# Ledger of designs, part 9: VH-VL binders against Calcium homeostasis endoplasmic reticulum protein (CHERP)

Target 1, 141 residues: Calcium homeostasis endoplasmic reticulum protein (CHERP), of Homo sapiens (Human) (q8iwx8r149to289)
Amino acid sequence: ETQLDMNEFDNLLQPIIDTCTKDAISAGKNWMFSNAKSPPHCELMAGHLRNRITADGAHFELRLHLIYLINDVLHHCQRKQARELLAALQKVVVPIYCTSFLAVEEDKQQKIARLLQLWEKNGYFDDSIIQQLQSPALGLG

## First folded at step 4 (VH-VL)

Design p2 (framework fv_patecibart)
Fold by ESMFold2-Fast, scan of step 4:
Structure p2 (fold): chain C 141 residues (1-141), chain A 124 residues (1-124), chain B 107 residues (1-107)
Amino acid sequence: as target 1 above (141 residues)
Amino acid sequence: QVTLKESGPTLVKPTQTLTLTCTFSGFSLSTSGVGVAWIRQPPGKALEWLAHIYWNDDKRYYPALKNRLTITKDTSKNQVVLTMTNMDPVDTATYYCAHSEYYGSGSYPEFDYWGQGTLVTVSS
Amino acid sequence: EIVLTQSPDFQSVTPKEKVTITCRASQSIGSSIHWYQQKPDQYPKLLIKYASQSFSGVPSRFSGSGSGTDFTLTINSLEAEDAATYYCHQSSSLPYTFGQGTKVEIK
């Protein structure tokens, strides 16, 4: 049965949201990799991040800091060939990025757009996903 | 929009401590991902990175100089301060501060905006 | 620490000619190379980041390429204002390191 302790996950995400230290990101990342036991487990973790980031009440720093966690996880997935976790994140990155980009003014949008440039350079996503990320309004509809 | 400016003494005697201040505008060190670095350039030589401080007070130092360097920030004043102990004539250089942003674990950030630099001469 | 070696140290170029500057890293750095322009008595200015991404406001004649250990900065058609020293910088691992610089002069 596919079960994960989402309360434990949220306890690790809260320090990332609040302070975004390298240690906090590392702890969250390590928990995700320790629990990446099957595709459904990976999809539960990715879906939880999507739900937290795309929530109507999410403030900018919450969204940005959790996207920083996702960036670190994507990098680590590519290095360790963690295909199932990478695939799960690929399924949720469009709503995560596009919702975050459209929720803020131009100055904050540029901060998020810098991550897209890095993701393009590192080849984390296929052309279809990249096109959706480059056109956030069209990506959501 | 982003501007940085270095200030401090232009002349330092051997064995003294150097204190330099970077005052900036157009960004805040309370903003997630933002950092400020110190880089120096001896006359006619290459650029040398010295230290880095981030919004969350994470600090990094050039390993060979770590015991001589301290970097601190005052977020309310938009200032970053570098202190370097036991100055020697070989430390004569133009000292720069620069803006950066953290992108995660895959790579450290580039230096996108720089101050004008301040020349520090170390002599007796 | 990672050592960056630039070639050539000096280049004198006729206006409108193509300029190529190479930076070699002592170990693989992926795409974590950045290029700066420093004109005489001025501070360095970022031109290219992460091997090939142009910084805001940089003329299109500047481009970067490469990955791993070998990187190139290209100026497709040299203008008079491009006379400067160019530095590569790696951010793959700490400490940050810079190349020794390449000085470009107009003939």
Scores: ipSAE 0.031, ipTM 0.642, lowest interface PAE 4.9, mean pLDDT 88

Design p3 (from pa10 with heavy chain Y102S, light chain S31D Q53E; framework fv_patecibart)
Fold by ESMFold2-Fast, scan of step 4:
Structure p3 (fold): chain C 141 residues (1-141), chain A 125 residues (1-125), chain B 107 residues (1-107)
Amino acid sequence: as target 1 above (141 residues)
Amino acid sequence: QVTLKESGPTLVKPTQTLTLTCTFSGFSLSTSGVGVAWIRQPPGKALEWLAHIYWNDDKRYYPALKNRLTITKDTSKNQVVLTMTNMDPVDTATYYCAHSESYYGSGSYPEFDYWGQGTLVTVSS
Amino acid sequence: EIVLTQSPDFQSVTPKEKVTITCRASQSIGDSIHWYQQKPDQYPKLLIKYASESFSGVPSRFSGSGSGTDFTLTINSLEAEDAATYYCHQSSSLPYTFGQGTKVEIK
């Protein structure tokens, strides 16, 4: 059975949620890459991020900061050809992005929409996923 | 309404250190994603980006000038400070600070949406 | 570093005519290009961000297009107040760089 220390992961995510420092993001990203040992390991990490970000009580800064972590991880995956972690994130990005976008007003939506534009230009996701991200309400249906 | 204003000495001698302060209102450097950049423009020439600081204290510098530049913030005073060592006549320029709203770590792609009025710094003996 | 080359470097235009300014990047930058207007002795003002998105309060006569290496700023009907130097700016990679500027004068 595939297992990861999720308590250790949460200990790394908490500084990102609270302050989102460069060092905190780097530590979280490096931990994820170091634990990306197989597809099930990657899916556990991606699923955990989805659960934290889409939780009913999650506040905007929690969602935004963890999406900043995801963005840096996506960039790292492309540079390092880390296909398994990229594939795991591709499976969860729609609920992560769409839930976060729909939870906030226009000014905050712009911060999140910038990430979608970068993801599209950098080619992190196929056209099917991009279309779902461009229509958040329909993407969740 | 976002406003920024640069302050500091207008005349600097060669080899001295320049310290410029950007004082702003209408936003907070405690807001997620927000940053402030410094850009300069020598007389009659193009704009040159120098440094950027974000709410989370992430800092970016023009690589060729990195060993001369320090950018810091005081969130409670709404101020960002740029320090540039070993000034030379070629550093004569109008220095601007500017607001940015986007942050993506190493993939940061910021636009500079609101600018200060600029302060002319002349480096001469 | 990424070099941005603007064309033309100077244009004298009759009011109400269309103005087109191009910016070419030395390598692909996606859509991470921004356009600024600078009037004489004034600070730059953002017009267009991320190649084609109009900044708040910018008149509809200004538009941007392009992706990759070739970008265009268009003023569809020049007004006297548009006399200025226009700069493109890329933020795709460090160091962030600006074009040399295009000066637009009213004839």
Scores: ipSAE 0.246, ipTM 0.755, lowest interface PAE 3.4, mean pLDDT 90

Design p7 (from pa10 with heavy chain T31D, light chain Q53E; framework fv_patecibart)
Fold by ESMFold2-Fast, scan of step 4:
Structure p7 (fold): chain C 141 residues (1-141), chain A 125 residues (1-125), chain B 107 residues (1-107)
Amino acid sequence: as target 1 above (141 residues)
Amino acid sequence: QVTLKESGPTLVKPTQTLTLTCTFSGFSLSDSGVGVAWIRQPPGKALEWLAHIYWNDDKRYYPALKNRLTITKDTSKNQVVLTMTNMDPVDTATYYCAHSEYYYGSGSYPEFDYWGQGTLVTVSS
Amino acid sequence: EIVLTQSPDFQSVTPKEKVTITCRASQSIGSSIHWYQQKPDQYPKLLIKYASESFSGVPSRFSGSGSGTDFTLTINSLEAEDAATYYCHQSSSLPYTFGQGTKVEIK
């Protein structure tokens, strides 16, 4: 069975949620790559991020900051050819993005939508995923 | 409506320290992802980025000038301050502050969507 | 640091003609290129962001295209008010860099 220290992961995520500094994001990203030992390990980390971001009562800053972490990880996955971690994130990005987008008003939605435009330009996701992200209400239902 | 305005001395002597203040309205540096950058333009020349500060107090500096530059913010006053030490006549330029809406971590950085009117700083003896 | 080279440096164009300005990056920057318009004695204004996205309030005659290292700003039908210097700006990596500018003048 595949196990990761999720308490250790949460200890790295908390500074990202609270301050979202480049150093906090870098530390979280580096921990994820160090623990990307197999597809199940990657899926545990991606699933944990999905659970934190889509949780009832998650505030906007928590969601946005963890999506910034995901963006940083996606960028480095493409550069490092870290296909397993990229694949795991591709499986959870729709609920992450769509839940976050629908939970907030238009001004905050623009911050989230800007990430989608970046992801499209960088080619992180196939057309099927992009279409679901472009229509968040349909993507969730 | 986003507005920014630069203020500070218009004349600086060589070796002195320049301090410029950007005062803004229409956004808050408490908003996640928001930042303010400083860009300069010597007369008749291209734009040159100097520094950037974000809502979370993350700071970025042009590497060749890093030892001369300090950027700070006062969120409650809606102000960002740039300090540049050891001014030289080649630093004569119009200095702009500009708004950025987004923070991405890596892989891309935000564009500058709204700019201040600029303030000309002349460095001469 | 990434160097941006614009072409041409200067262009004198008859009103209503099409204007094309090119920006070439010294290495691939994806689509992280932005275009600014600066009229004489004024501050720069954002026209196009991320290669092809029009900024709010920008006239439809302005468009951008390209990816990787070669990018183009097009003014489909030049108006008198478009006389300005145009700058490209890359945000793919720090430090941010700008092109040297292209001055567009009415003939």
Scores: ipSAE 0.441, ipTM 0.829, lowest interface PAE 2.5, mean pLDDT 91

Design p8 (framework fv_patecibart)
Fold by ESMFold2-Fast, scan of step 4:
Formats: C-alpha cells, structure tokens, sequence
Structure p8 (fold): chain C 141 residues (1-141), chain A 124 residues (1-124), chain B 107 residues (1-107)
C-alpha cells in the first residue's frame, strides 16, 4: 500500500546531481519531508537514494551531491523531530558512505570523510554505525 | 598549489561602497565542494568572518552585516567579489579571502589557504 | 552567536618549553574548532582543523585536543619561529566566530 512518485523524486534529484544549487537541495529536502508519511514511505525514499548512490555507474559528483542532500536532511530531521525519516536514513548510510569512500582516490576520500566528522559531531548515528563508517571496507563485509 | 590575492581600493570615504576582488589559482570554483570566504581584521583586533560563496553559488553572510554585503563569483576568471555598502571608519581593517573545500549542504568549513590581505582605511 | 574565549591573552615562553593555549566556547560545538597562526604583518595560516587534525606541512610539535566546549592547542617544544598570535575558530554554526587571540612571544 506504500506508494511514492519516484519519477517526481528523480526530477528533483537531477538538478542536485547536475549543479547542486541551494535551491535544488532545498526542493529535494522539502519533497522528502512532505512525503515522510510513514516508516515505509521514508524507507522507499532512503532506499532510492542508496540505489542511486551505490550503482556501479554512479560518478563521484552524483554520489557527493546526493550525500550533501542526505546531510541537509539529517540536519533538519534533528530540528524537526522527524524520527521515521532519520531511522530510514540510518538503515542505508553505511552502504552509501562506504561504497562512495572506497570508489575514489585519497584526495576525494577526504571530502567524504569530512561528512563523517560532521555526523559524529552532531550525533546522527549510534556508535555501531559510526564504527562501520570509520572502517569502510569492514562496514561492507 | 593554492594561491589567493585580494585587490581593491586602500582608501574609502565614509558612506561609500567598497568593492574587493579575490583572484585565485590552483583550484576552480566549478569543483564540487569548493568555496571562497571573506574575513576581515581591524588593526590590533580579532578576525571576523563576513561572507562565503560556494561552487554552486550558495552564499552565506554574517547576519548583522548581511544587508550591507554582496558576494559574487566569476568562475571563468577565477574571481570572487565582495561588495560592502555604507562604509564607516569602524570598517577599517585588513580584508582577506580564503579557500575552503567542505560543503555539507548547510556548510561548516575551515579556511585552509588565505590571501595576503589588503588594508582598507575608511577616513574622510 | 557562539562566543570563543581564549586563555591566556599573552604568554612569554623560553625556547623548547611547552605552550598550552585554551579556547572555550559559550555552547557545545562538538569538534568544530580550528586553530590559526598569525605572525606579525602576515596572513593567518591553518594549523589544526576539527580540534585534533593536523593541516598538511604543519610541524608535529603542534597538536590539538578537546571536544564540546573546552579545547587546547599545544606546542610541545617552542621554537623561535613560533612567535605569533594564535586564534581559534568555530564552524559549528553561523555566524562563524573567532577567539580574541593569544600572543606568544619568545623570552
């Protein structure tokens, strides 16, 4: 019974992938919050982001920009007490982060690692998740 | 290697508008996550952040000054421009531009490379 | 806005002595504190980022520690070239703010 307009979601994600403007990120974030109607709805959105980011053909900019969207959503989940959306993202962040980190050279890995530092500071994830993010190769095992 | 250099007038009269240009090399504002900030330092005082612009044209301003500040970029020229209206003697300071690479949506960067600074004196 | 208070304002130290500079935030900032060195008539240079991460090319005698509201920058064996003003900077929330600075001089 759970249904979301995933074509509408992809239309909002494409400008984020291409240009990652403040307006594009805001529009994507707002769409996710307006559609965070139940845990299955949140899991569909989080799962879709995981599928886009971890795809074999995903380039670095796509991965980085969608993780920036995820970071902005995480920040606002804490402010809005949006626990169901936060829980859905917590379930997918390990494959998203670890796959992205391992797919690139050390210089690009530092950009991704800075997000982990921010997530640790803000307390978005429990210690079990943080440990998996700190050891990306083991986190995928 | 990353380099930045500030340019603009060294003397400004009260009520005038200040325009400063940051010209840089060793990075591009077309690269995801990259940004440039403006920071000032009045003589003998602490550093004060003013504004930040990112590759995606996302902008941040010091809230108390945001009605006086405009930050823009010209990616093809490797330049960032800061405009500050209604200058006052208390705005006398060395103005720096600085590089950062870590955009997180909301943005929480450190400033890793700085220009040499340009002293702007506001006096009649 | 978050206020950063540094201690001490001034310190005169003999070469090879240990220097400790403290930065206190008016509210918790996690680890979002960065340290800069500014020599007379020069621009600031990043030393330590996110409380404890050394910036590239920075001598190993510089280290940072702390979390939450209390942070320290340590120079474990002061060299003559370390005479400078040191600033802490928080990037936890807007507006970004700096401490008032700590001036370190060689005896």
Amino acid sequence: as target 1 above (141 residues)
Amino acid sequence: QVTLKESGPTLVKPTQTLTLTCTFSGFSLSTSGVGVAWIRQPPGKALEWLAHIYWNDDKRYYPALKNRLTITKDTSKNQVVLTMTNMDPVDTATYYCAHSEYYYGSGYPEFDYWGQGTLVTVSS
Amino acid sequence: EIVLTQSPDFQSVTPKEKVTITCRASQSIGSSIHWYQQKPDQYPKLLIKYASQSFSGVPSRFSGSGSGTDFTLTINSLEAEDAATYYCHQSSSLPYTFGQGTKVEIK
Scores: ipSAE 0.019, ipTM 0.607, lowest interface PAE 5.2, mean pLDDT 87

Design p9 (framework fv_patecibart)
Fold by ESMFold2-Fast, scan of step 4:
Structure p9 (fold): chain C 141 residues (1-141), chain A 123 residues (1-123), chain B 107 residues (1-107)
Amino acid sequence: as target 1 above (141 residues)
Amino acid sequence: QVTLKESGPTLVKPTQTLTLTCTFSGFSLSTSGVGVAWIRQPPGKALEWLAHIYWNDDKRYYPALKNRLTITKDTSKNQVVLTMTNMDPVDTATYYCAHEYYYGSGSYEFDYWGQGTLVTVSS
Amino acid sequence: EIVLTQSPDFQSVTPKEKVTITCRASQSIGSSIHWYQQKPDQYPKLLIKYASQSFSGVPSRFSGSGSGTDFTLTINSLEAEDAATYYCHQSSSLPYTFGQGTKVEIK
């Protein structure tokens, strides 16, 4: 069975949620790359982020800050051609983005939409995923 | 609309401390992802990034100048203050403050700038 | 620190001609390059962010391209108002750095 230390991961995520410093994001990103050993490992990390971000009790800053971590990871995936971690994130980005976007009012939605513009420009996702991200209510099915 | 404006002394003597204030409107430093940077430009030369501060009080400085620079914010006044100690004639430059956003590595941009203030360091 | 080298340092161009400015990074920076326009005695204005994304209100004649280490800013048909110094800027790693600038004059 593929296993990762999710308690260790959560210990790295907590400073990102609380303060969102560049050092905290860098530490979280580096941990994810160190543990990106196979597709199942990548899927465990991506799934854990999806679960934390889409939880009914998640506040806006938690969602936004963990999406900042995801953005940093996507940027690094493109630079290093890290295909398996990118594929795992592609599988979960729709519920992450759409749930976060729909949970907040227009001023906060603008902050999340800035990330989508960057993702579109950098080509992180195929056209079908981009279409779902552009229409969040339809994207959730 | 986003506006920024620098203020402070225009003439500083060698060895003195420079204090510059950036006053802004159209955004708040309490907003997640928002930051303010200081950039300078010596006459006829290229732009040099000096420091930035973010909504969460995360601060970064140009490494070679780190021991001379302090950046602080007063969120209630919409102000960011830069101090630079031990001024030298080579520090003569136009100093700018600029708005930025943080999204993670490679996610910074300077989208709106102040008009700049020329600081001359001379005896 | 990442060094950005621009080419050319200077060019004098006839109105309506195409202008190409290059920026080369000393190491790979992905798409984390931004372009600014600075007219004499004015502050810099953002033109292009993340290699190719136009900033709000920027004329369509300005475009950017490239990834990794080699980046290009293009002015498709030069107007008199485009006489300025152009700077590239990388945001991939601290400290953030700028190119030395390219001065564009009208003939």
Scores: ipSAE 0.055, ipTM 0.686, lowest interface PAE 5.0, mean pLDDT 88

Design u10 (from ut8 with heavy chain K50I N59K G104S, light chain A90Y; framework fv_utomilumab)
Fold by ESMFold2-Fast, scan of step 4:
Structure u10 (fold): chain C 141 residues (1-141), chain A 120 residues (1-120), chain B 108 residues (1-108)
Amino acid sequence: as target 1 above (141 residues)
Amino acid sequence: EVQLVQSGAEVKKPGESLRISCKGSGYRFTSYWISWVRQMPGKGLEWMGIIYPGDSDTKYSPSFQGQVTISADKSISTAYLQWSSLKASDTAMYYCARRGYSYSKPFDYWGQGTLVTVSS
Amino acid sequence: SYELTQPPSVSVSPGQTASITCSGDALPKQYAHWYQQKPGQSPVLVIYKDSERPSGIPERFSGSNSGNTATLTISGTQAMDEADYYCQSYDSSGTYVVFGGGTKLTVL
């Protein structure tokens, strides 16, 4: 059966949530790539990030910082060797982005919207996903 | 309906300046990259460069850096390829092509091409 | 300068399978895309991301990418498939777009 140590993953995510340093993000990213052994492994990691970011009561800094981790992972996933992890993230990015965008006021929405501009520019997602990210309320329902 | 419509054929002399255009329609122009591709008569496709119209971020092939200028005017959904001084070796068909989002996406829509003839 | 290498020509009889190869050192890390170009026409995307088909492209077109070689395969080749075929990818940095030299497919 496909299984990953989610407690180990959460231990790497906590410094990102708390401080969001380049070193913390790099450590989280490297762990994800070292564990991206098959599509089910990638889907477990992507699903865990979705669960953490979209959880009821998740605060803005948690959502934003974990989306920064996702952004850094997406940047490195464009390479062919990481296609399975990219595919897994593509399956969860709509609820992650749309929930985070709609949960905050316009000032904080601007910070999240800057990531969408970068994702469009770098081409991480197809037309259907981009349309949903551009219209967050439509993307969630 | 996504379309890229290019300007018409040009006949020029060496030393003249030229700007050709590629107008996008049926999609959000500022969200897609536009590339220029050269095809000399009877030859293959050569990538010249690419621009993101949303912020005018531009990247050139090393073979074309300094030979041409790529630009875009997002107010009219148009990308441009420009020469300050044409050479006979610039005689070719020039295509614009939309990059469907990134290096992992293909050039999914192409313009009809603009034939540029440079002769003395 | 990084290059993608294609055979200049491939010939098949109608109904036979055509295979067009594209070789380059960055192909293990980069996706290959394939375009069909008929005389006087713009290129048309026939395969993207190694093996995916755009809507409207017949199922007889398929692709793969293994080791340093991407392959476009056309099964049951028809006269209408006669064209130039170009592979396209990126250099190892993912910065520069690179086209193969093109392969002329002749169906006789």
Scores: ipSAE 0.012, ipTM 0.621, lowest interface PAE 8.5, mean pLDDT 89

Design u11 (from ut8 with heavy chain S31N K50I G54S; framework fv_utomilumab)
Fold by ESMFold2-Fast, scan of step 4:
Order: sequence, then C-alpha cells, then structure tokens
Structure u11 (fold): chain C 141 residues (1-141), chain A 120 residues (1-120), chain B 108 residues (1-108)
Amino acid sequence: as target 1 above (141 residues)
Amino acid sequence: EVQLVQSGAEVKKPGESLRISCKGSGYRFTNYWISWVRQMPGKGLEWMGIIYPSDSDTNYSPSFQGQVTISADKSISTAYLQWSSLKASDTAMYYCARRGYSYGKPFDYWGQGTLVTVSS
Amino acid sequence: SYELTQPPSVSVSPGQTASITCSGDALPKQYAHWYQQKPGQSPVLVIYKDSERPSGIPERFSGSNSGNTATLTISGTQAMDEADYYCQSADSSGTYVVFGGGTKLTVL
C-alpha cells in the first residue's frame, strides 16, 4: 500500500504559492526527494501537483509557482539520476503546462513559455512531449 | 520585408528631455518584444530594457531602471525610449532590436541606430 | 550581477579558423546567440540557439555551447569577417538579457 502525507506536502507547497522563495522551493523539492521511495510514491506526488495546478479554481500565481517547483525538481532529477520521479513528472507535464498556458492571456503566457525553452534546452522531455507542449490546444486533446 | 526604422540623430544639451522612436514594419508588431540597446563611443553593447507592445509589459536592466522610460504605441507599430533630463554620459548610439516571444529567442532584426550627442 | 566574459581580441590569418569564447554560469541552461558588428553598422545575428545559422549567413560560421562556455567558430576566415563579435544570453531566471563585452576579430 502506497501512502504519503499529503497534508504535509500541501503545507510545504503553500509558501511556494504565496512567495516562491528559493528556500520554499528547496524545502518542497527536498520533501519530494525524501519521499521518492518507489514509482507509486513518485506518481502520487506528481499527480497531486497536477491536481493542484489544473484545478478550476487555481489562480495564475499558484500555477506559475508550482511549475517553478517542477522545474527545480526536473533539474535535480537529471543531476541525481532520480529516474522514477522524472518519469512520473513526464507523465503529467502536458496537462500541467497546456492547461496553465491556455488559461491566461498572451502577456502571462510569456512567463510560462520561458520555462518550455529551458526544458527543451536541458533535454528533460522527449521530442513527442516537447511537441505537445509547443501546441497546447492539441496537447490537451 | 521585416524592418525596424529608427528616428534621426539628435544633438541636445544637458537637462533637456528627449524621446527617440523605433517603427516596426513587415511583421505583426504586437507579437514581438522590442529591446533598447546602448553603445557608448568605442564601447560594447549594453541591454537597457525590453517592452512587449501588446500590453506594454516592460522589464528594465537594473542599471537603467529609473534612468529612462520605454513605451510603445501599437496603433502605429512604434516603440519609444525617453529621457526626462539628459546627461553628457548619455552620449551614445541607441539601437532597437526585436525578439521573439520566448526569452530564449535571439534579436533577429535591428534598427539602424540613433546617435544621441549630449554636450554643452 | 551575472556577466558573460569574452576575450577582448582574437587575431587570425586569412583562411585559418577563428575561435571566440563566451563564458558564463547560466550558459549550461540558457541559449547563446552571436552578433557581428562592423564599424558604423548595426549588429547582425550570425548564430542563434547555440548552433543555428540564419538564412544568408555563410556556412563557415558555426557555434556550440558546452559546460559554461559558448564558442563561435569561423572556418576559412576571410578579411570581410573582421568585426566585433558579441555573445548574448540571459541570466539563470531568464529575467535579464546579457551581452558579452565583445571580441575584436582581426584578420591579418
């Protein structure tokens, strides 16, 4: 049985949503790595981020700041070869990015699009995922 | 044909105000950022700031924040760089350059430059 | 503040390969672009996204970005390539545009 303390996770996500400091992101990232014990654990954490970011009531700052957390986690997955957490995030990044991009006007889309260029340059995702992120309306279906 | 056409050379005295312009043509002006870049005589390129004409979102280099104002009028596809009070140290060539939407895009087209000379 | 470092000058003989480096801590995560500027002229984009060439730029121009150093390479250098070359990238957050200090290429 796979179980994680989602209330503890949400308590770490709230400062990221509110302030998005390096310390807040580091705390959230470290919690995720300490709990990346198996593929189901990684999938629960990735799925929770997807649920928070794609929720109907999510405001722009919540979506943007949690995507910043995802960016920092992706970077550290590559450096630490944390393959299971990377794979879990690869499964949810399309709905996360595409929903966030399409939910806002052109000026705010620019802030989100900056991350896509970084992800492409760093090779976090295969070409099929990158193509879906570059075409957000098609990426959502 | 994509073009950025800048206003002509200016000769000013310290303390005077000035506004120079950069007019885009041959592309959808609102889809590209416009940057201003300073080059002092015999020196390198210095990024001053950038504007997205669709909503006038601006971002300034910390060294130029409060020193100049960048604005745009999308109805005439024109970006502006403005000083409220010129100094002799503002003597330089000023270039505008367009950039694609994402921050990792290059400056693919540049204006011809506007020479600003500030002397007593 | 974040800085891109280039050598002030590089000299080559006609037909030889010129190599111009650009170093910065954010280059592992950010694209490098290169501009050529001849006296009295506006900068011209010669390489973008580390290694891509715009239409009209000769094939002898190439680029790379590895570790914290981006490199512009000009093979079979011609007298007409004599110019100042600037690298450009962004800080690690993508907030600020950053230019290198420029490199004067002399062909002699």
Scores: ipSAE 0.000, ipTM 0.522, lowest interface PAE 14.8, mean pLDDT 88

Design u12 (from ut8 with heavy chain K50I G54E N59Y, light chain S92D; framework fv_utomilumab)
Fold by ESMFold2-Fast, scan of step 4:
Structure u12 (fold): chain C 141 residues (1-141), chain A 120 residues (1-120), chain B 108 residues (1-108)
Amino acid sequence: as target 1 above (141 residues)
Amino acid sequence: EVQLVQSGAEVKKPGESLRISCKGSGYRFTSYWISWVRQMPGKGLEWMGIIYPEDSDTYYSPSFQGQVTISADKSISTAYLQWSSLKASDTAMYYCARRGYSYGKPFDYWGQGTLVTVSS
Amino acid sequence: SYELTQPPSVSVSPGQTASITCSGDALPKQYAHWYQQKPGQSPVLVIYKDSERPSGIPERFSGSNSGNTATLTISGTQAMDEADYYCQSADDSGTYVVFGGGTKLTVL
């Protein structure tokens, strides 16, 4: 059975949520790459991030900071040839981004939209995903 | 006007080294991937690999990994395909083609092709 | 190892509809693009992202991608459409580019 220590993962995510330092993000990223042992392992990590970010009780800082973690992971996936982790994140990015974007007012939406511009520039997602991210209400439908 | 201009035809013997080129113009070279595609005489298109000139990030088809080297010199907007030791089976037309940064983009512009003939 | 499968040849009479298929396991997740190649010439993009036409490509050309099969459709086929047609997509990861084996379209 494929299983990961999600309590250990959450212990690494909490400093990211609270302070969002480069060191906290780096620790979370390194844990994810160390545990990216198969497609099911990657899907468990990506799914956990999706669950945390899209939860009804998630506040803006939690959503934004964990998306910053995702951004850092995406940035390094190709360098580490972690294609399975990239593929797992591609499957969850639409609900993550669109839910976060729609949950906040325009000023906060700008911070999230900047990440989409970076993801488009860096080619992390195909055009179909980018189009869904550019139209968040349609992306969730 | 976007153009990809490839180097001229080559006639080589087995065991010789070769480097062919693809020069981009009319667009920001560092913002697009460049792929190399082989077409053997009378055969179909085979993807060899792709390079992003800004950082030289490169991916090879498993069939061509270790057979060729793809590189780019962004200062002169030129991508290269190189063999250390040619084989007769390398006889083919070689195309370069550009692709937008997103992997879901098509090859929208193609070079004119470089014919490589390897015979003894 | 993943492959895109095309019929090796398709024949139609002028004015008839030509249909060229491309089958592959990753097509539900990945875009299909189509290229036309005439003898002695470089490939030319005729359909991209399943169904979009580049500027300068006649409206006779259309595309679709459903299930694991992408289809290039040429309505009112003309003699000038005679060429080899290649589909192109990517593997499940999106990293590796894959071309179909090509289809020779004959218009007689």
Scores: ipSAE 0.006, ipTM 0.532, lowest interface PAE 12.9, mean pLDDT 87

Design u13 (from ut8 with heavy chain K50I Y101F, light chain Q30E; framework fv_utomilumab)
Fold by ESMFold2-Fast, scan of step 4:
Structure u13 (fold): chain C 141 residues (1-141), chain A 120 residues (1-120), chain B 108 residues (1-108)
Amino acid sequence: as target 1 above (141 residues)
Amino acid sequence: EVQLVQSGAEVKKPGESLRISCKGSGYRFTSYWISWVRQMPGKGLEWMGIIYPGDSDTNYSPSFQGQVTISADKSISTAYLQWSSLKASDTAMYYCARRGFSYGKPFDYWGQGTLVTVSS
Amino acid sequence: SYELTQPPSVSVSPGQTASITCSGDALPKEYAHWYQQKPGQSPVLVIYKDSERPSGIPERFSGSNSGNTATLTISGTQAMDEADYYCQSADSSGTYVVFGGGTKLTVL
């Protein structure tokens, strides 16, 4: 069966949540690529990030910092050999981004919106996904 | 509807300067890269370079670096291709094309082309 | 200089399957896209990301990418499919856009 050590993953995510250093993000990213062995493995990792970020009790910094991890992973998924992880992230990015955007006031929304601009520039998502990210309330339903 | 509309045909002499244009409409111009592609008479497509209009970031093919300038004016949703001094070898059809979808980055919409003829 | 290689021409009878190949060393790592160009007209995207079809492109167009070769397949070829076809990908660094030399499809 498809299994990943989610406790090990959470141990790597905690420093990202707490401090969001380049080293912490790099460690999390490298772990994800090392464990991107099949589409189900990638979907487990992406689903876990979705669960952590969209949880009712998640504070803004947790959401923002884990989205920074996702951004760094997306940056490194630009070639065909990383397609399974990119595909898994594409399936969860709408609820992740839209929930985070709608949960906060204008100033914090601008921090999240800067990531959308970067994702558009780098071409991480097709037009259908970008349209949903541009309209967060409509993107969730 | 997404459209890229290019400026009209040009007839120039060697040594003259030229700027041709590509105007985008029907989409958020600053969110999509615009490429320039050359097609010499009876020949294939050659990629020249690309610009992100949101911040004017550019990337040129090594074959065209220093030979042309690509720029954009986001206030009028227009990208430009410019020569400081034309050569007879610049005679070609020039297309602008929008870079579309996520990674892989195909060109999903193309302008109608601008024919540039350089002769003495 | 990195190059994508296409046959210069392919001929098929109406209703037959046409196969156009595109070969390059980066194709195992990079997506291939395909464009149709008719005389006096701009290129039109017919296949992207190896095998995806844009809205409005007939189902008879399909694509694949295996090893060092991407293939555009047109089943039940029609006279209206007669055109030049270009593959496009990235170089080995993933930095630069590269077009194949083009293939003239003749339907006779």
Scores: ipSAE 0.241, ipTM 0.755, lowest interface PAE 3.8, mean pLDDT 90

